# Designs tried in a protein design chat: VH-VL binders against Thioredoxin-like protein AAED1, chloroplastic. Part 34

Target 1, 196 residues: Thioredoxin-like protein AAED1, chloroplastic, of Arabidopsis thaliana (Mouse-ear cress) (q9zuu2)
Amino acid sequence: AITGASSGAGIGKGTADSLDTVKVLDLRGNEIPISDLWKDRKAVVAFARHFGCVLCRKRAAYLAEKKDVMDASGVALVLIGPGSIDQANTFVEQTKFKGEVYADPNHASYEALEFVSGVSVTFTPKAAMKILESYMEGYRQDWKLSFMKDTVERGGWQQGGILVAGPGKDNISYIRKDKEAGDDPPVEEILKACCA
Short names: E, the ipSAE of ESMFold2; O, the ipSAE of OpenDDE; V2, 0.75 times the mean of E and O plus 0.25 times the DockQ between their complexes.

## First folded at step 22 (VH-VL; framework fv_ifinatamab)

Design x5 (from s2 with heavy chain Y59R; at its last look DockQ between E and O 0.60; V2 from the best seeds 0.00; counts 0 for: pae E 3.1 > 2)
Fold by OpenDDE, look of step 22:
Structure x5 (fold): chain C 196 residues (1-196), chain A 127 residues (1-127), chain B 106 residues (1-106)
Amino acid sequence: as target 1 above (196 residues)
Amino acid sequence: QVQLVQSGAEVKKPGSSVKVSCKASGGTFSWYAMHWVRQAPGQGLEWMGYIIPIFGTARYNEKFKGRVTITADESTSTAYMELSSLRSEDTAVYYCARETYLFTRGSETDSQYFDYWGQGTLVTVSS
Amino acid sequence: EIVLTQSPATLSLSPGERATLSCRASQSVSNMHWYQQKPGQAPRPLIYGASNRATGIPARFSGSGSGTDFTLTISSLEPEDFAVYYCQQYDSYPLTFGQGTKVEIK
């Protein structure tokens, strides 16, 4: 589907098990089992294409706008990006993202969650318009981050998604895998999944 | 107002190639996907493919794969459709159509549709 | 590909009458649009997103539907409304059109 509505769905046990072996890095470089992020709490986890991605930054922003609602519900807002700790820190510095940020330089979580990758899913008509819109709204691509080795090695074509999980390692209640760059669900859909 | 102006009618022999142009004016060219749609005489509409000028990426209907090439020149705000190995069945009016994207807040889906069309280019393939 | 089937093929009506056009998709579609084409002219957008009138389209045109069934309604036909109408989906590639419904004067 190009622009078809994607409703949140649960993740199979196999995917959950795969995630149990995945480690991400906090901003200080500590290895954190990704499932620990929602072990004792519910979390909205946004997986970015890369830390320099303008569409990802816009997504982070509209999620952050709902952080108060999430907080009120005891739900953590988390962003994971496929980059280095330095890239993650740069992202935080530039965007002032108020949620938790983690780096996944090995793309282990992206693989476990089977997020798609490809040029065709990145350079779409929708993506072009979304990028244009984001620029018009004042968001900017960080080109330096975009040209980092880990991003380049993936060609910048890695897609992300949104996960709602917890409490409990295996309690994944919502997953939306981006079909293409800028494939953002309505924020209300996320709120319904996490906070209703 | 956005206008799409296409090149003139073409008469071609079977086996030859045709290249139709579509020049856009009155708006931003680079960020909008330009599609090509053809219509055989008395028939419906058939999607051929698109180009995103800013990316230079094109996508094609597999039916035409290998025969159709869609390109864009940002400097002239012109999209091109080249169809090779022409057959009599390729006789049609060829349209360029701009894709627009409407963002919907709170809605389940955004909208992508063809908001502007060229006037069409008749391509006649005959022996 | 998603196949769009329009019905009827031809609709013969008089000015002032109500026209109801159907478009059925072979699978669920979230992005359905309608275009109007007059003889010798390019198609023009009529309805986008199943129910939204495109710019400049009169209120007598309305669209409805979801899933696999979509309807275009012209509440009261005007002489200029006699044309061919196409539905089009933008959910998956290849993009596809219905075969068209011709609204002709009775």
Scores: ipSAE 0.695, ipTM 0.868, lowest interface PAE 0.6, mean pLDDT 93
Fold by ESMFold2, look of step 22:
Structure x5 (fold): chain C 196 residues (1-196), chain A 127 residues (1-127), chain B 106 residues (1-106)
Amino acid sequence: as target 1 above (196 residues)
Amino acid sequence: QVQLVQSGAEVKKPGSSVKVSCKASGGTFSWYAMHWVRQAPGQGLEWMGYIIPIFGTARYNEKFKGRVTITADESTSTAYMELSSLRSEDTAVYYCARETYLFTRGSETDSQYFDYWGQGTLVTVSS
Amino acid sequence: EIVLTQSPATLSLSPGERATLSCRASQSVSNMHWYQQKPGQAPRPLIYGASNRATGIPARFSGSGSGTDFTLTISSLEPEDFAVYYCQQYDSYPLTFGQGTKVEIK
């Protein structure tokens, strides 16, 4: 069963309205309306917990494993993280993520999409096990990024999600809000939403 | 291979506290949630809460209204459950149980279950 | 809080017979597990995720069901299977167990 996921016609109207004034930053610091990320193409948009998070780095990698399927379907892969442009650039440098990366230092997209937050959904039994498994697979937490002041003050307990949207700024066809840290959907669920 | 060994039986007066220990061996302690589950004589199983040693975070069943405290000592691989303001209905066997999570990429099998259990600690509350 | 109701409360059966145990949840669950407890012993896991056998559990144990209705089946009872069986959900906190089904020798 799909937990926290929504799919189907009409899902995106209320969600698209919530994003009307939301802007994110590209890696050069330019403000981009978030809907521009899927205005002219369909996009899979992953919202990270923060740029130093080992769980988010593993999610980014498993989405990137499907980049060829997305490319064949004309679908862009996008990652948005809460934090500064410097943190976003460090993420790209350390992970070599093949998709586009944007920063949301004010958490505006997270607030508009009402993603979950809190210590009780961050430090869970499942999260501990997934972190351990991620370490065994060679992924690493960036502790310097994880404990930068703006990361801690704005969203150390912030959860993310996955959005499939476009073409068209109002066309949101799938949204999944993580219920806790490490709450990953099966990748086939995302591929069905973007690329079926 | 993994073994959970609990402290011995206790007899307590109403209004006092008890602290039960659970020492883990044969596996990684810090990354696995340790749960506490109790069983009154002739009754079923009742979940009390957990600790995740690496995070130092605990969660409690609100039924106990702040009477339960669960802690861990990573240096000794030991979890503790302390129950205060004891009543006669707290007479039970108290178990520690280790949570495991079975995850396979692309799998829908969600498997947060208790794979290893301690032998149990009888706590008797009587005047 | 998700309430799990097991039925029957007691199954009186002979070795070799088939046992069918029911667990009904007060709301839909997916993270449902079964445990066996013999007298004087800690519980042990039998079935996880409704239908998967835990390590070392014989094939005579099987689980099925979804939504609110779950079943544990023991296809041919062995002497060591006479015990109490509990279902348990991990879909929401507090974690809860059913009240148990006792399988006893007729």
Scores: ipSAE 0.306, ipTM 0.737, lowest interface PAE 3.1, mean pLDDT 86
ESMFold2 (binder alone), look of step 22: mean pLDDT 92; pTM 0.944

Design x6 (from s2 with heavy chain I54M; at its last look DockQ between E and O 0.41; V2 from the best seeds 0.00; counts 0 for: pae E 5.1 > 2)
Fold by ESMFold2, look of step 22:
Structure x6 (fold): chain C 196 residues (1-196), chain A 127 residues (1-127), chain B 106 residues (1-106)
Amino acid sequence: as target 1 above (196 residues)
Amino acid sequence: QVQLVQSGAEVKKPGSSVKVSCKASGGTFSWYAMHWVRQAPGQGLEWMGYIIPMFGTAYYNEKFKGRVTITADESTSTAYMELSSLRSEDTAVYYCARETYLFTRGSETDSQYFDYWGQGTLVTVSS
Amino acid sequence: EIVLTQSPATLSLSPGERATLSCRASQSVSNMHWYQQKPGQAPRPLIYGASNRATGIPARFSGSGSGTDFTLTISSLEPEDFAVYYCQQYDSYPLTFGQGTKVEIK
């Protein structure tokens, strides 16, 4: 297993090949090849645990605070979540996230990038503390989304990560696979990768 | 401020089980991980596992091979550790310890340490 | 499993002297903590995250190090500082402690 962040050589050949066939859904339901998200521009792509997660909502907010820096560097801010378009639209309405949002209801991107999953990396002491910290800062869990049958049955234990890629579908310069819920890098690490 | 008060000493026979309690007061119970750590006479500290009462989930040191069960009762703010199939080498002082979170500091990951400890419970396993 | 090796096993010093305690990890860690334990008492936290003093810990206690090599320093020993000191890592499960360094009165 791979722990922590890596730049450049952190992606394997099989993962790169698998991304070629992966599609995600925009908020209107159109299928988009995932590599199109960074084919013609660099993108910071955050992969959420699920759309109701308070920890993912906090991550989205701190990335969005840097959207002007990303835009000035020609870098798009993208969030992908492992749920339905309806869940993605609910996320956008509740958070007012200013980046692009896509849904991956089949979890294909998560599988291709080999993100971690499991109960033991979801319900950790650190995750509990980060949830409490997030609540004290005003972020809130959407418990209805968190306990939807599809979320629990298919990916409630799913972890995410952050990818910096493009321009060019094979040009991946940074990947960080979360080792547990709430495993956030400092935003400066991401800005160094995308926007130095 | 925060206090962890454990149950009294126990004397047990090999093959039996023991259940040690740890009652928390003066702070939040449900969101803080409660860990169990033991110390054999004249020896160092050995981590056994934790529970997060809000999640109801426990995680165990594999060394104990399913002999340990950690539970919590939110209504009484009490955590429990039960160790079964006792052996003489299980003779130790058993501590509960709360994992910290310092809301007012607002800075990051390296603050996960055990800030409050119970007084310890001596469990003696003898014929 | 990350093994923590403390040295020396025993450090015999007088009040007012500087104590330097070492903890070496079998692999790189960042969540290295230090605890103090007096006879008949539970451990108490001293240092977290290698270098941060826990609440209420006097300034004479300091921690340093990164990677695999960590140090606890007591700049001027007080009578209450003669105890056993444990390092502990929180980078991976199972959580592990060093075997302890006893700081005793010479």
Scores: ipSAE 0.093, ipTM 0.629, lowest interface PAE 5.1, mean pLDDT 84
Fold by OpenDDE, look of step 22:
Structure x6 (fold): chain C 196 residues (1-196), chain A 127 residues (1-127), chain B 106 residues (1-106)
Amino acid sequence: as target 1 above (196 residues)
Amino acid sequence: QVQLVQSGAEVKKPGSSVKVSCKASGGTFSWYAMHWVRQAPGQGLEWMGYIIPMFGTAYYNEKFKGRVTITADESTSTAYMELSSLRSEDTAVYYCARETYLFTRGSETDSQYFDYWGQGTLVTVSS
Amino acid sequence: EIVLTQSPATLSLSPGERATLSCRASQSVSNMHWYQQKPGQAPRPLIYGASNRATGIPARFSGSGSGTDFTLTISSLEPEDFAVYYCQQYDSYPLTFGQGTKVEIK
């Protein structure tokens, strides 16, 4: 795999400060400071490329499989996507994701966390095979969501990542930025960061 | 079984261009990256670039400085490699090779390697 | 680019003997593969991911190594094993091959 060493590392103070001004939307449309999501609890936060992304859905699924472990440790499972509230609701309806879901239509969190975007990082040989694998496993791309304005404006090339944070607004213990579509860390790495 | 069948040998003059084809059969063409690798007579293997047919995206070895163009036609399951401004040093057997991806659960490293190769196409550049 | 250096350049052995081939990378590599090429033929996959035999590859072939040092071993050479062997990395672009080791009959 063409991957640079992405070891889970903490984020700098500058990134933490940038997140203090970021708000996301819950499924009801309420604005929530993103740092509140891990203010009083630890949280595993998955940032999706978009709500229709098949690889993001697969990631959500494998994280959800470990929700019992997270719950036992008092850790919240959270997913954030760059689409609208409607897209978020559609995602929940389609995937039945059991974690918390929030929308970031302005991509404010993605910018704050400096997630990358680009065609070259999205359409790699590895990504292609991962997409194929996901289809073989029964996951599906929602093409309607993929062609919505927010996704189109980013060309569908926005990357996400995984954050482990809290308790405490500035307590970010793990961040992994996706280098390409489907750049999933082993789930054990996430569990080690959140729940060990 | 997957098979890659390449076009026949070519003899070209310096400064001209050559286009080699690689037709895939027995598997899905669109999702697998198709690479091109060449081998000069008595020499080792040199990677040239790849294309992902489904995405239409290609990536090249910068060594060729824009002389290489890789394309794919999904309707015919055929990949193409065009090399322009041919030089005597470009005399080689050119191979197409399919990339496969193996996922390993619990391992930090997935594997990407060339699982199928074309039979090769000899391109001779001579004055 | 990652430079792969294979040694020895030529290995002269008899059938039944053990062959040990080395591949050294200029930097740490996580995805190392081995290919076999016979005269007049295209390369074929032999070992992937440093230690996994490709489909149809006999058990006498084994791969080992990590970081910068990798080894291909043929426990007992068969007549059909006399060929050129290449290591290849898939950690970064451009993809690169070793210069090859020729295993020839003594």
Scores: ipSAE 0.624, ipTM 0.844, lowest interface PAE 0.7, mean pLDDT 92
ESMFold2 (binder alone), look of step 22: mean pLDDT 91; pTM 0.939

## First folded at step 23 (VH-VL; framework fv_ifinatamab)

Design y1 (at its last look DockQ between E and O 0.68; V2 from the best seeds 0.00; counts 0 for: pae E 2.8 > 2)
Fold by ESMFold2, look of step 23:
Structure y1 (fold): chain C 196 residues (1-196), chain A 123 residues (1-123), chain B 106 residues (1-106)
Amino acid sequence: as target 1 above (196 residues)
Amino acid sequence: QVQLVQSGAEVKKPGSSVKVSCKASGGTFSWYAMHWVRQAPGQGLEWMGYIIPIFGTAYYNEKFKGRVTITADESTSTAYMELSSLRSEDTAVYYCARETYTFKSGSQYFDYWGQGTLVTVSS
Amino acid sequence: EIVLTQSPATLSLSPGERATLSCRASQSVSNMHWYQQKPGQAPRPLIYGASNRATGIPARFSGSGSGTDFTLTISSLEPEDFAVYYCQQYDSYPLTFGQGTKVEIK
């Protein structure tokens, strides 16, 4: 796991301004500057691989288990996925995720944050074991979402990460870029970054 | 309990191919990476590659890329390794080995091994 | 590729003695494992993740180390422990093994 240094870590000067021009879509289709998600409050922002991914659904659930701790600390829980608004709404319907959900159909936030992508980091032995574990715990992959044209065309091998940021557009205190599918940090690491 | 049973010993001529099978029983097949490791007589262990049956994806040691093909048949819980253009230095015992993942420590290691298949390449 | 160098090549000891086997990696690793191989048999896992005993492995086997230097210790050798021991890393492809340490009866 990669973590950024305090105060804008993990982003070079020329790349740092890209976040201010990046927009994501809320579930109604409104464009939101991504930095608005943490300008007035601290946020834990999870970047999913895609909305049908069982590993991302399990990560969303373990973060949501700590929603009350985050709320007590004034910290928002946010999930961003690289897909359409329809895929994001399906994710919310199927998972009942209690945090905020946004779509990034152009992958702009993923590119600005330089998240990893590749077939060889997606279909790994470790990812298979984590999917099996997730299935035994009752989580399910949505295969319809997994095979939708937008998911396949833009790369079903996009990896995500976790960002803790705010208050303040430039106040990024933690970045973790997943090295492969299912590369989860301990939740305590995230809570230390957001809420301790 | 998981058991890996490999096909029997083979004697091959240089330039031919061999296909070794590894049948899994007593556990889950499709989700576990199956690796192939060989051992020349009197020598150490050499990793060749793996397959993940549920994904249908194989990954190869570059040393063998182009000569080795690793496949799996989920319906029979059997993995296969085929090595082509055989040379005398390919004489070895070929093992299949199942990878496991420990969630508490994050370790990936080989928990079960087949009995080995001796492939002898001689003219 | 990560090279694993085991030492000594041969360790000649009597039953009841302590065996100490070394494995040095050419770069830092965390996913270091130890296997035992008896003549005519497949390897079996002993230690995974540097220090965790695999299922069914007796307490006389222990592992330690981090970074580039790793040790397998057999606290009191039993007759069945005279075998070849291999370290193996899973931090980087290609996966590699050390060349082995033979523990033989003196």
Scores: ipSAE 0.334, ipTM 0.773, lowest interface PAE 2.8, mean pLDDT 86
Fold by OpenDDE, look of step 23:
Structure y1 (fold): chain C 196 residues (1-196), chain A 123 residues (1-123), chain B 106 residues (1-106)
Amino acid sequence: as target 1 above (196 residues)
Amino acid sequence: QVQLVQSGAEVKKPGSSVKVSCKASGGTFSWYAMHWVRQAPGQGLEWMGYIIPIFGTAYYNEKFKGRVTITADESTSTAYMELSSLRSEDTAVYYCARETYTFKSGSQYFDYWGQGTLVTVSS
Amino acid sequence: EIVLTQSPATLSLSPGERATLSCRASQSVSNMHWYQQKPGQAPRPLIYGASNRATGIPARFSGSGSGTDFTLTISSLEPEDFAVYYCQQYDSYPLTFGQGTKVEIK
């Protein structure tokens, strides 16, 4: 099992610096410095592979199930995807995700965070089993989104991760980069990072 | 119960190719990675590679330097392993093995094995 | 690659005795498994995830360990337990097996 290493407190400043110039788009198309998402609040930020990804949708769902805990702790739940604003809106419409959703069509945050990408990390035996499980649980991939030009041009092989940051732009307390598709940490690990 | 049934024993000349089949029954085929593992006479187990049928993607042990090709036919629930440029050292029993994932423990292991196919490479 | 070293190479015991098999990894491993192979047969899963018995495996089989050191224990050997046992890691590619420990009848 390729377990994603949670990097401790020391990784925070370097990671923060890499994100200084990164902007994401809200659902209305406003440019937001990504660090502003946790400037005045703590945030759990989930980076999706793409907005149509079934595994990402499942991740979003299990995070959303803990939104009450996050809210009680003053922690924002945020999802960022490497697609267009339209894709982001479609994602929200389809999933009814209750957290904040942002688009990163240029993959600037993904590049800055050095998330892995590749066919070999997308189509893994474990990923296949997790996809099957997701379908059995009622989650679905949006193939239309998956085959959009921007997603296709990126190959659909981009991986995501989870960040816990704030309050404060440089206060990154948790970062987990997905090693492969479906490399989800236990939700308890995230809650420990954000809300303990 | 899942069963993996492999093709029969093969005798090959050096430099030739062999293709071994592994037919799965009693379960879902497409979503489970099928691995190939060989065992030389009196020796241990050596992993060769796998295929995920639903994706059609294969991954190989680099030790074989591109001599191995693993394919799958979902319509027949059959996986294949072709080994080219055969050498005497390739004499072994070749096994297909299904990978399973246990969600509770997060473990990936081989839960079902074929009966094995003896491939003998001799002049 | 991760090298798995099993010890002893051969373990000669009598029925009813306790068998302890070791597997050492060249680096830390999180996914270690054990397989049993009888003569003329394919391997079968015995222990997965270091300590979980595979389906149909008797309670006399147990696994333990973490990091680089893993152990398979047979509390009381039955006649059918005389076989070769392999450890296997699934942490990184290429997947690798130990060289095996042969449990033979004394």
Scores: ipSAE 0.804, ipTM 0.916, lowest interface PAE 0.5, mean pLDDT 94
ESMFold2 (binder alone), look of step 23: mean pLDDT 93; pTM 0.954

Design y2 (at its last read DockQ between E and O 0.59; V2 from the best seeds 0.00; counts 0 for: pae E 2.5 > 2)
Fold by OpenDDE, fold request of step 25:
Structure y2 (fold): chain C 196 residues (1-196), chain A 123 residues (1-123), chain B 106 residues (1-106)
Amino acid sequence: as target 1 above (196 residues)
Amino acid sequence: QVQLVQSGAEVKKPGSSVKVSCKASGGTFSWYAMHWVRQAPGQGLEWMGYIIPIFGTAYYNEKFKGRVTITADESTSTAYMELSSLRSEDTAVYYCARETYTFGSDSQYFDYWGQGTLVTVSS
Amino acid sequence: EIVLTQSPATLSLSPGERATLSCRASQSVSNMHWYQQKPGQAPRPLIYGASNRATGIPARFSGSGSGTDFTLTISSLEPEDFAVYYCQQYDSYPLTFGQGTKVEIK
């Protein structure tokens, strides 16, 4: 379904509970409970399909453009990808993303949040057009990252989403699950959720 | 100016197959989904499926699954629709139609159409 | 599938008159479009996204609506406007068209 997006504000405790045991890795390889990312602060958390994904990089960029607004509101900008720590570091090096970056090589957070996955939600007509636009705007797919074994094993078909949470481990105020590749919400919607 | 030029009319026997081509010119081919839509005589429009040439992925109306195959050749900017096990009910004009996306309105629609290919299935 | 029902089936009018065409969807639609088809020709885009005129479409054509009810309006019919008009949804697969409204000369 084209319009079968999963989104909502103020998700139930069930989703928060599903994340309770989920760990992610910081750029140094430290294991961090994902809920600690918004335990003592509000955070905008972007879940990328993978660290080489051009659409994910564009998303990271337009979120980063609003980092000053987020900072003014005491809101952290966080990106999580399903690759390795090395892939995460490569992402930061290539994109110069100013937010916090974490790796979830086990896809634990993606499974917990029930993000969709599949060829049919990755290779869509709209995704193709958005990729083309991204290239025209100067963004690029990192093919080396895209063809790494761990990404290939998942086919690069895992979708992500946007989460706004905190302060408080159970305080999830916004969730937008991507229905397909490039399914970005308007940035104003995110700002309204995090910073209004 | 984008143009879609389709192959000529076909007359087929029941049980046979037909392959219609759609050649695009005047624009980028690979990134735009190409759809196939048919129209029986005096009837409305029926969507059959699409292909995204750059991805090589196709999606079909389940009504035609097993009988329709949509392919694309990027080197020639040509999309193909093959329909097998033809029946009299398959008599129609077949159109290729390019899908475009407008970012400002978040809309997907068919901006260019081929001239149509009449396929007649008769014993 | 989403069923689109157009009304009326046939609209008989004279040049200069206003034409109002309806398209009703079986469920809410966010991507509704209109196409014009003249005899012996392929359809061409007329309105996309419920209310946006496609390239080259005259100002006398307008679209409105949301949810399940959509309208195509021709403010003053020109001789070249006598054709069949189809609505089409792109919210879910399979993509579907209305059965069409024929605008004919009275």
Scores: ipSAE 0.840, ipTM 0.930, lowest interface PAE 0.5, mean pLDDT 94
Fold by ESMFold2, look of step 23:
Structure y2 (fold): chain C 196 residues (1-196), chain A 123 residues (1-123), chain B 106 residues (1-106)
Amino acid sequence: as target 1 above (196 residues)
Amino acid sequence: QVQLVQSGAEVKKPGSSVKVSCKASGGTFSWYAMHWVRQAPGQGLEWMGYIIPIFGTAYYNEKFKGRVTITADESTSTAYMELSSLRSEDTAVYYCARETYTFGSDSQYFDYWGQGTLVTVSS
Amino acid sequence: EIVLTQSPATLSLSPGERATLSCRASQSVSNMHWYQQKPGQAPRPLIYGASNRATGIPARFSGSGSGTDFTLTISSLEPEDFAVYYCQQYDSYPLTFGQGTKVEIK
């Protein structure tokens, strides 16, 4: 028999319990339990590396191109980034992202979901090629956000992922943890998890 | 038309060091990982590590235990590999190879190779 | 470390015959590539991503396989095809090559 591990396998019980204590900030600074983002509706939640990252901005754009499909299925589009509310607001102003945006300045959600971090998974041969492609498509790195103290001190080497969850605080149906910078799943994989 | 031209053959004594150069032309240098691969006489290929010139950081096969240093000079489009504390087992042809990435198949492979540099280590 | 085992070590064939070269990986691989090396020359890419021909590679070369078992096929050998062929994986560091299959004239 074929036994394959899907990168979209659900979160283990211990991790799901840890998420119940995790809070993120909305753009006005209000603390929101992270599970409230999918308590009453299904959500696609993208976890950015940081708010200045060109690769994360490209991912946000490709998810937003499918917002109509998500809306038709009753699915919210959410982006969480490690950083301050000011950095999150700058991201929204620069990208015009159509989904909801939250900040996680303490990296609490990243720790709870055990996303990877490190220089060796940030500055990779594949990431360099994807950055070059993104520049050719007109996306740009925000170097000011990339060199902000918060980003550098807590690791501009933080990776993210994508989560599909809800409705219901414990209902996590898909998670993908990026192995390196720019490790994008095909958008169809996300749509199958959220919208089929 | 990408071309990789390596420095000439070298004869070295055990315990010494060698530095091989690889000059790229005909394409973009800084964004492409440059790998080093060696081949002992009559044997197969062994990967040593890479550098990504735009990032300036290199990553190594642990088998070389800090004996290898890979660097790049963007102004001359040249990558370098230095191997220290040479042993007779280090006698090989050393190749530089450029990595490319194919977005359609999500594949990373070596599209262009240098001509190779023979390094002979003997007493 | 992913070990790649090629078989056979040597294929002795005549021009016009079909060559079938195998590469077995110690674990599942998706980034599997094939290179050709002639005496005194650097390797050159033949097949990337298991089945895609590299630029300028003639249609008689084809690749297939997935998981742990991969095959390079040369449908009708030409004189310039007598060389050593290596498989290579890029799924995990350290990057590794198979030990090679020599295709030689019978």
Scores: ipSAE 0.400, ipTM 0.806, lowest interface PAE 1.9, mean pLDDT 87
ESMFold2 (binder alone), look of step 23: mean pLDDT 92; pTM 0.945
OpenDDE, look of step 23: ipSAE 0.802; ipTM 0.917
ESMFold2, fold request of step 25: ipSAE 0.336, 0.323, 0.335; ipTM 0.778, 0.765, 0.781
ESMFold2 (binder alone), fold request of step 25: mean pLDDT 92, 92, 92; pTM 0.946, 0.947, 0.945
OpenDDE, fold request of step 25: ipSAE 0.837, 0.837; ipTM 0.930, 0.929
ESMFold2, last read: ipSAE 0.361, 0.380, 0.367; ipTM 0.785, 0.800, 0.776
ESMFold2 (binder alone), last read: mean pLDDT 92, 92, 92; pTM 0.946, 0.947, 0.944
OpenDDE, last read: ipSAE 0.840, 0.837, 0.840; ipTM 0.930, 0.928, 0.929

